# Designs tried in a protein design chat: VH-VL binders against q0atu2. Part 68

Target 1, 119 residues: q0atu2
Amino acid sequence: MLDKKARIRTSREYRNVFEKGKRLSGRFLIIYYVENALDNNRFGFITNKKIGMAVIRNRIKRQLRAIVREYQGQVKNKHDIVLVARAGIGKSSFEGMEKDYIAIMKKAGLFARNANKID

## First folded at step 19 (VH-VL)

Design tl11
Fold by OpenDDE, fold request of step 20:
Structure tl11 (fold): chain C 119 residues (1-119), chain A 121 residues (1-121), chain B 111 residues (1-111)
Amino acid sequence: as target 1 above (119 residues)
Amino acid sequence: QVQLVQSGAEVKKPGASVKVSCKASGYSFTGYDINWVRQATGQGLEWMGWINPYAGETGYAQKFQGRVTMTRNTSISTAYMELSSLRSEDTAVYYCARDYDYYETSYFDYWGQGTTVTVSS
Amino acid sequence: QSVLTQPPSVSAAPGQKVTISCSGSSSNIGDTYVSWYQQLPGTAPKLLIYDNNRRPSGIPDRFSGSKSGTSATLGITGLQTGDEADYYCGTWDDNPSAWYVFGGGTKLTVL
């Protein structure tokens, strides 16, 4: 799992990202992102009840964490980023989610220029 | 300015189908789910289902499973709700509403003006 | 018959305070966040409160929301004649599957 310092943990921190951040939507994911005053990135994950029962929500959350961990080293620093699962994600494959994540993050310009896992 | 504009009133006979449209403007159509909610005369709000306009995934309330079909045309930013095998009990005002995610939930922040559907012999 | 329970009606004089309750269960209000919608006569619903207690832009601070346990409450202070409307609470539920649930609605009459 992500280090504690790399996690958005409080409701206040989440809401700050929602209110002050930029929003971008993909097929399965919405990202809210805003610059922070830290020396590291923080990630948050939201799985709304609309995407399915608790078992589904937990599975999706685990998959999204895995995706973020895989690419976190290639993300521009000093950002708070919240991933919100969209309706329909419950039927998506892991690869589909990963593809969507990469696409959205590219659109947001959040990957470093020398990123080597996103081409 | 975000707007949802729905099609005009419909009068149908029992057993027929009705298809209501909802044209969105002022925002990225594929970036927000669309919900459909109906309201019988003098009654409360009833959620029917949602559609993700990006690829067209849907989720319907159990009550309408097998009878409702939600679709979209992204080229014209329009969502559609079709209800088949109409009954007199389906007489209601039908609304489309944009879904907005905030923290651990979502809410309906913009609504269409409603479409009156009357089912009568 | 509605999943969430509201009083059918409330009334008060202008300038007074009213509260509208919304009762649910652990699978909905107890485990998520509540929204409130205002529906003026002959119009479409309008978002009034989200995230239990947050107001969208344009909603005056005399409207407030709160949640405790499996119940939510809408508060309206300084009641105005223009507040006469139907009010609905709503939230997501995952029992038996994901669906959005509304209260039965409360008709507010300004005396």
Scores: ipSAE 0.915, ipTM 0.959, lowest interface PAE 0.5, mean pLDDT 96
Fold by ESMFold2, look of step 19:
Structure tl11 (fold): chain C 119 residues (1-119), chain A 121 residues (1-121), chain B 111 residues (1-111)
Amino acid sequence: as target 1 above (119 residues)
Amino acid sequence: QVQLVQSGAEVKKPGASVKVSCKASGYSFTGYDINWVRQATGQGLEWMGWINPYAGETGYAQKFQGRVTMTRNTSISTAYMELSSLRSEDTAVYYCARDYDYYETSYFDYWGQGTTVTVSS
Amino acid sequence: QSVLTQPPSVSAAPGQKVTISCSGSSSNIGDTYVSWYQQLPGTAPKLLIYDNNRRPSGIPDRFSGSKSGTSATLGITGLQTGDEADYYCGTWDDNPSAWYVFGGGTKLTVL
C-alpha cells in the first residue's frame, strides 16, 4: 500500500508535473517526473477514456499501483512521478507493464538507491 | 521542430486500397501515438483510429473496423494508414496527428499537411 | 449531425467578441476534457485550446475556453480577419467504446 504522503493528491499537483516535469515513454507507459521540495517521493496514476471503459481503466490503475509499491523503496527520493497509461496498455500482461516500468525508471535515472541491485 | 510529412495525393478506383504514409521528425517517434483523421470536401473532421508506434497496437473507429489497417516502420519513423474496399464516400483529405497526453486527457498537438484521396470510376 | 453539436456558423465584426458552443453528453464532455482546433482555409487543423481552457505556446490570450456540465465554449475577443476559419471541439468518449469525437465544426466569418 502506498503511504498517504507518497501520493500526488490534487489536480493542480498533477498538472504541475505535466507542465514542469520531464517526459519519458515506454511501450505502454509514460512517466512525467520532477524534483519536489519534500523529503520523499510522491506517485500519481493517470488513465483517460482512450484506454477503454471505466472497468478497464480502474484495473490498469490498480496494476500500476501494485508495480510502483513493489519498487518504491528503490526510487531516488524527492521526486513527483506520474505514470500515464498509453493506448494499447489493456492488451499488456501485468509482467509486461512491470518490465516497461523498470525500463523507464532506469532510463530516467530514478533507481539510484539500488540501481545495481535491480540487474 | 516537430513535423509530420505525409505522402502525396492519390487517385483510386472503387474497390481498390490506398496506403498513406506519415513521416515524423523532430521528436522520438515511438514516444507518442499517431491518430488518423479524415475530412471529406466541405465536411467536418472524422476520427479513424490510433496506433501506438512502440507497441504496434491499434484501435479503430467502429465505422472502419475491418477496412482500415494502421502500421508503422520505426526505423524510418513512419506511420501508415491503409483503407481497403474504397468507395466514392471515402474521397477525403486524410490527416495524421500526434497524440499528446496532459493530465486525464490527450489532444492532437501536431498535424500532417493532409493527403487527398480521390475515389472515382 | 455529430455527437458534439456546434452551431454551423457565427459571425462578428473586427474587434468584437464571439463565442462558439459545443454541446455533448455525460460520456464525453461531462466526464472528460475538451480541446479546440482551428482550421484556416486550405490548411490542416491546429490545436487552439486543450484541457478545457489552456492555451498552447503561441496562442494569444484573446482565445479562451470553458466547460460547464456537458457543454464547452470557445471565446474569441478582439476579433481579427485572420481568425476567419472553421473551429472544432474534440474530446475522448467511451460510449459505445473508446473513440475520439469531433464537433461538426463552426465556420467563423469576420465581417
Scores: ipSAE 0.836, ipTM 0.923, lowest interface PAE 0.8, mean pLDDT 92
Fold by OpenDDE, look of step 19:
Parts: structure tokens; sequence; C-alpha cells
Structure tl11 (fold): chain C 119 residues (1-119), chain A 121 residues (1-121), chain B 111 residues (1-111)
């Protein structure tokens, strides 16, 4: 689980990222990202009803948290990043999600230069 | 500016199929889902389904399962909605609409001008 | 017929305030955020309110939205003749599967 310090927790914080951040879309994920005034990154996760029932949404959220946790040490500091799951993600494999995450984060330029384990 | 421009009016006979197009411009086509909504004359809005233009994933309303097919051509930023086995009840104006994901939901922020489809014997 | 319930019509004189209700259930309005759409006669729908109470750019502050429990409300103050239109609430539902639901629509007449 991500540390509390590394999580976006309030609706106000989420909306701030949506309104002030940059938006990039992948196959299964949309990311909104903006610089913050902190010394750490914070991540938010959105799984809306487009994905399906609550059981599916919760599963996807857990998987996305696992992916973000795996690569969090390679992300450039001082960013608030919100991951929004696209509707089709419910039928995707974990590997497919991971691949999409890596691709979109690279496109956003959010990975550090010395990032490891990135295909 | 974001625009969705749909194909022209169609007249079909019962049992036939109709394919409506929706050309998007002013934004990254693959970055936003496209929804289809229809409206019979004097009636309300009825959601038909969505398509993710990135890879073509779709979700259809249960009512239209088996009769509707949503596709896209990314090279020309165009979405398509095909409805088969047409019946008189399918007479309506058909709209495409861009889906904007915001916080814990999504809404349709831009709409096409609509395509009138008339089904009559 | 429609998953979300709206009054079929409302009317008021110019300058007055009107409200349009939208009633749903726990699987739709109760669990997510509501949008409102305005449809002028002979035109395509237009986004009016999103996230229960937020206005897109270009929408005047005469238009407001609120949500409580499984119901949403659209408010229009300082009613103008140009506000005469059909208004639809909408949101996502996940029962039995993911689908978008609209209200039946409300015809607003400016007297």
Amino acid sequence: as target 1 above (119 residues)
Amino acid sequence: QVQLVQSGAEVKKPGASVKVSCKASGYSFTGYDINWVRQATGQGLEWMGWINPYAGETGYAQKFQGRVTMTRNTSISTAYMELSSLRSEDTAVYYCARDYDYYETSYFDYWGQGTTVTVSS
Amino acid sequence: QSVLTQPPSVSAAPGQKVTISCSGSSSNIGDTYVSWYQQLPGTAPKLLIYDNNRRPSGIPDRFSGSKSGTSATLGITGLQTGDEADYYCGTWDDNPSAWYVFGGGTKLTVL
C-alpha cells in the first residue's frame, strides 16, 4: 500500500489536479499531473462507473496501486498525479495495464532518467 | 475548438442497416471516448453506448446488444455507429458526444449536430 | 420509462426562478455525480452543469445545480425567454452493468 503521504486524499486535492494539471491519455489510463509544493509525489486513483460494478472498480484500483507502487521510486519528484481508469480497462490484463502506465508516464516525461525496469 | 460533425440524414426500410459517421476535430481523437445517444421525435434522450477510439473497445446499452456496432477510423478521427435490423421505432435523431472524464464520473461536453434516421416501409 | 425521473414540464415568467428535479436511485445519482444538459428547440443538447454543481465556461451563474441523496436539482434564476428549452439530467449507473442514464426531460416554458 502507498504511504499516506504519497496519496491524494481529498476531493479538493483531486479537483485541483484535474483543473490545473496536464492531461494525457493512454489505452486504459488517463493521467492528470501537476507540480506540487511538497517534497514528495502524491498519487490518486479514479475508477468510475464506466468500468463496471464496484467489484470490478475495486479490483482495478488495487491493480493500479500495485503498479504505481512498483515504479514510484522512478517518478520525478514534486508531482501530484491522478490516474483515471478508462472503461475498457476491466477486460485488460495486469501486464496490459502496466504497459499502458509505463507508456503514458514516459510520454508525460515523469520518469527519472535513471529509471529501471522500464520497457 | 472541439467539433463533432456527423453524416447526413438517412432513409431506410425495415430490416435494413444504417451507418452514421462522426468526425472529430480540435482535440486528440483517441484520448476521449465517444458516446452515441438517440432521440425519437418528441421524446427524450436515450444512451446507446460508448467506444474508446484508442483501440476500439466498446460498451453497449443492453437494449441494443446484438444490433449496434460502434467502430472508429483513427486516421481520419471518425467514429461510426451502425444499427442493423432497423424497425420503425428506430426512427430518431442520432447524436455522437465526446465523453470527458472528470473526477469520479464523466459527462458529455461536446455533441455532434445530429443525424436524422427515418425507418419507413 | 426513463431511469431518472423529471417533471415533464415547468413554467415561469421572465425574471423568476425555476427548479427542475431529477430523482434516481442509489446505483446512479446516489453513488456518482450528475450532469445537466440544455436542448434548445431544433438543436443538439448542450452541457449545462457537471459534477452536480459546476458550470462549464460560458454558462452564466443564473444556472446552478445541487444534489442530495438520490436526487438532483437544477436551478435557474432570472429566467429569460432564451432559456425556453428541454433540460435533461444524466449520470452513470452500474446496475446491472455500466450504462449512462438520462432523465425523461423537462420542458421549460417561459410565460
Scores: ipSAE 0.868, ipTM 0.943, lowest interface PAE 0.6, mean pLDDT 95
Fold by OpenDDE, fold request of step 20:
Structure tl11 (fold): chain C 119 residues (1-119), chain A 121 residues (1-121), chain B 111 residues (1-111)
Amino acid sequence: as target 1 above (119 residues)
Amino acid sequence: QVQLVQSGAEVKKPGASVKVSCKASGYSFTGYDINWVRQATGQGLEWMGWINPYAGETGYAQKFQGRVTMTRNTSISTAYMELSSLRSEDTAVYYCARDYDYYETSYFDYWGQGTTVTVSS
Amino acid sequence: QSVLTQPPSVSAAPGQKVTISCSGSSSNIGDTYVSWYQQLPGTAPKLLIYDNNRRPSGIPDRFSGSKSGTSATLGITGLQTGDEADYYCGTWDDNPSAWYVFGGGTKLTVL
């Protein structure tokens, strides 16, 4: 699990990212990201009902948290980032999801210049 | 400006198939799911399914599984909905609608103008 | 017939306030967020309310939404003749599988 300080926790914080942030879409993921006034990044995860039943939503959320945790140290600081699962993600593999995450984060320019796991 | 423009009215015989198109403009086509909703004359709205235009993944309402096929052509930003084995009860206006995610839900923020499909012998 | 239940019709005079109810269950309204759509005669539906109580740009503040338990409510103040339309509530459901559900629609007549 992500550190408490690295998590977006309140509905107000989530909505702030949706309202003020930039939006980018990949195959399985949509990210909303905005600069924050902190020294660290915060991540949020959205798995709404359209992607499947609760069991599926919970599985996807766990997988996304694992992916984010793996690459967390390579993400530029001072960002609030919300990951939204897209329709069809329930049929994706973990590797496919990871690939999509890396691609969309690269497109957003959110990885640090010295990042090595994304090559 | 975001726009969804659908194909013209269709008249079909029972047992035939109909394919309705929905051309999107004013936004990144592959970045938003497309929903299809129909409305029989004088009746309410009925959700049919969604398509993710990025790679073409689909999810259909149970009622239409086996009869509906949703596809897309990304080169022309167009979504398609094909309904087969048509029956009189399929007579309706068919809409495409863009799906927008917000917090823990999504909503249909832009709609096509609708396509009237009439099934009669 | 419809998964979500709405009154078939409501009516009021110009300038008055009307409310439209939308009743669901724990698997839909009770566990997610509601949207409302306005459909003027002979036109496609238009998004009116999302996230229970938020208005898209261009929607006047005369329109409001709320949710409590397994029910949602659309409020319209300062009723105008142009508000005469059908109104639908909608939300996602995951019982028995993921699908979007609508109310049966409410016809609003301005007297």
Scores: ipSAE 0.915, ipTM 0.959, lowest interface PAE 0.5, mean pLDDT 96
Fold by ESMFold2, fold request of step 20:
Structure tl11 (fold): chain C 119 residues (1-119), chain A 121 residues (1-121), chain B 111 residues (1-111)
Amino acid sequence: as target 1 above (119 residues)
Amino acid sequence: QVQLVQSGAEVKKPGASVKVSCKASGYSFTGYDINWVRQATGQGLEWMGWINPYAGETGYAQKFQGRVTMTRNTSISTAYMELSSLRSEDTAVYYCARDYDYYETSYFDYWGQGTTVTVSS
Amino acid sequence: QSVLTQPPSVSAAPGQKVTISCSGSSSNIGDTYVSWYQQLPGTAPKLLIYDNNRRPSGIPDRFSGSKSGTSATLGITGLQTGDEADYYCGTWDDNPSAWYVFGGGTKLTVL
């Protein structure tokens, strides 16, 4: 769903966001975000082994991609944004992750428009 | 600056419980997970588990499952580790450590000073 | 034995170089990123190296790290008597389930 232009692709690009970006944590998610020099946003998704085995980590990434896709049109452009799964995320429902994402993105000031699904 | 300050030394009898506290300062307490690690005298480091202080969720090493409970009080930025059914083998220094997420891993960037727990009859 | 294997001890003279190995497996070092912790006598551990080879602020560049395959190495040059400590490698593993594993530790003696 997210096209190649909207994806952070390389480890170098990911590490740049961690090193240069702002960090904001929610209940089950952390975002790192930084302005980029492009006309568009790019999104990245990170899990690590503390989250669980690969099948669990891949399921969580898929759920986070679906959430980002739903709200991507509302995100202010020119940002690289990495979503990091936080320990305990496996206990959250899809709806819980979605609410957490909305809250974090609103607190970061990254939503540009008012939407029915946002608090 | 980031600090983790732990409660004082404890002496316990076998079969009792101990609850060690870890007070965080200098950062957003709910924004980072806390891990607990212990070290018996002259031995290596042994990971016990983590707590997500925002969600309250925990994950425990298999060895301690059923005996360890990790909790927190976000109002005072304090994490707790309680170990029950104590045995002499539980005599150790107990550390809390802050878990920092970086790329596809995480590591313990700040540690408490340690809490000595002695279990003797 | 520890899942991450380190030599129990190493020693060298002041001013010399020493390396400390950490041998793991495909489920940990081979598929993750290694940290190193220094524990000076009577103190809590301190982060020394993260992301295989990066130093946090305040750690001198005499300390270095590397990873190859399922093994990691801590290098220390210009040894000083203040470097006498226990050194631990550490990383996440997911076999059989998610946990953080430390190496058994290496006691460095500066003679």
Scores: ipSAE 0.840, ipTM 0.923, lowest interface PAE 0.8, mean pLDDT 92

Design tl11
Fold by ESMFold2, fold request of step 20:
Structure tl11 (fold): chain C 119 residues (1-119), chain A 121 residues (1-121), chain B 111 residues (1-111)
Amino acid sequence: as target 1 above (119 residues)
Amino acid sequence: QVQLVQSGAEVKKPGASVKVSCKASGYSFTGYDINWVRQATGQGLEWMGWINPYAGETGYAQKFQGRVTMTRNTSISTAYMELSSLRSEDTAVYYCARDYDYYETSYFDYWGQGTTVTVSS
Amino acid sequence: QSVLTQPPSVSAAPGQKVTISCSGSSSNIGDTYVSWYQQLPGTAPKLLIYDNNRRPSGIPDRFSGSKSGTSATLGITGLQTGDEADYYCGTWDDNPSAWYVFGGGTKLTVL
């Protein structure tokens, strides 16, 4: 589980990232991100009904949280980052989601240098 | 600046197939899903399915399973919808629409101009 | 009948207010966020309202939306003749599987 301070909590905070943040998309994920005024990062996780039934959506959120937790030490601080599941993500493996996350975060410039776990 | 430009009108006989194209411009094509929606003359809007242009993954409405195929060519930023075994009730205007994710939902923020498909004997 | 039920038509005079209802269920409107689309005669639909009550840039504030329980409402004040169109509510549903559902549509006539 991510630290309490590392979670985006309210719908207003989530919507702020969508309204003010930059959007980058990968194969199965979209990331919205914006600089915050804190010393740390905050993460949010979004699925909607186009992804599937609640069981599927909750499984996806759990897997994304685990991925973010694994790489959180490599993420540049002071960002609010929302991960959004794309249609089709339910067929992806954990490894597939992980590789997509790493690629998107590198493209966004959110990983520190030398923070490459894959290739 | 975002535009979805569709192919021209088609006239088909029952039993034939039709393939409608939707060329995207003004945004990163693989970054947004494309949905297909049709509208018979004087009728409402009917959702047909989506394609994730990055992965090529699709999801179809049950009504069209086995008759519809959605594809794309990312090198020319174009999505396609093919409907086979056409019937007269498939006469409609077919739209492509861009799906925009926002919070816990998504919606169709840009639409193509529509492609009229007429199925007649 | 459509899964999302709208009145087939509504009418009002210029300058007046009109509302258009959209009635759904717990698996769609009751648990999701509603969009509204405007379709002017002979044209493609256009997004009018998203996230229940938000307006895209360029949509005047005389258009409004709300949601209560399993129903949504589109409101139009200061009605203009150029508002004559078909109006559709829409949302994602996951019963029995993921799909996008539109309301049956409401034809607005400005007399």
Scores: ipSAE 0.827, ipTM 0.921, lowest interface PAE 0.9, mean pLDDT 92

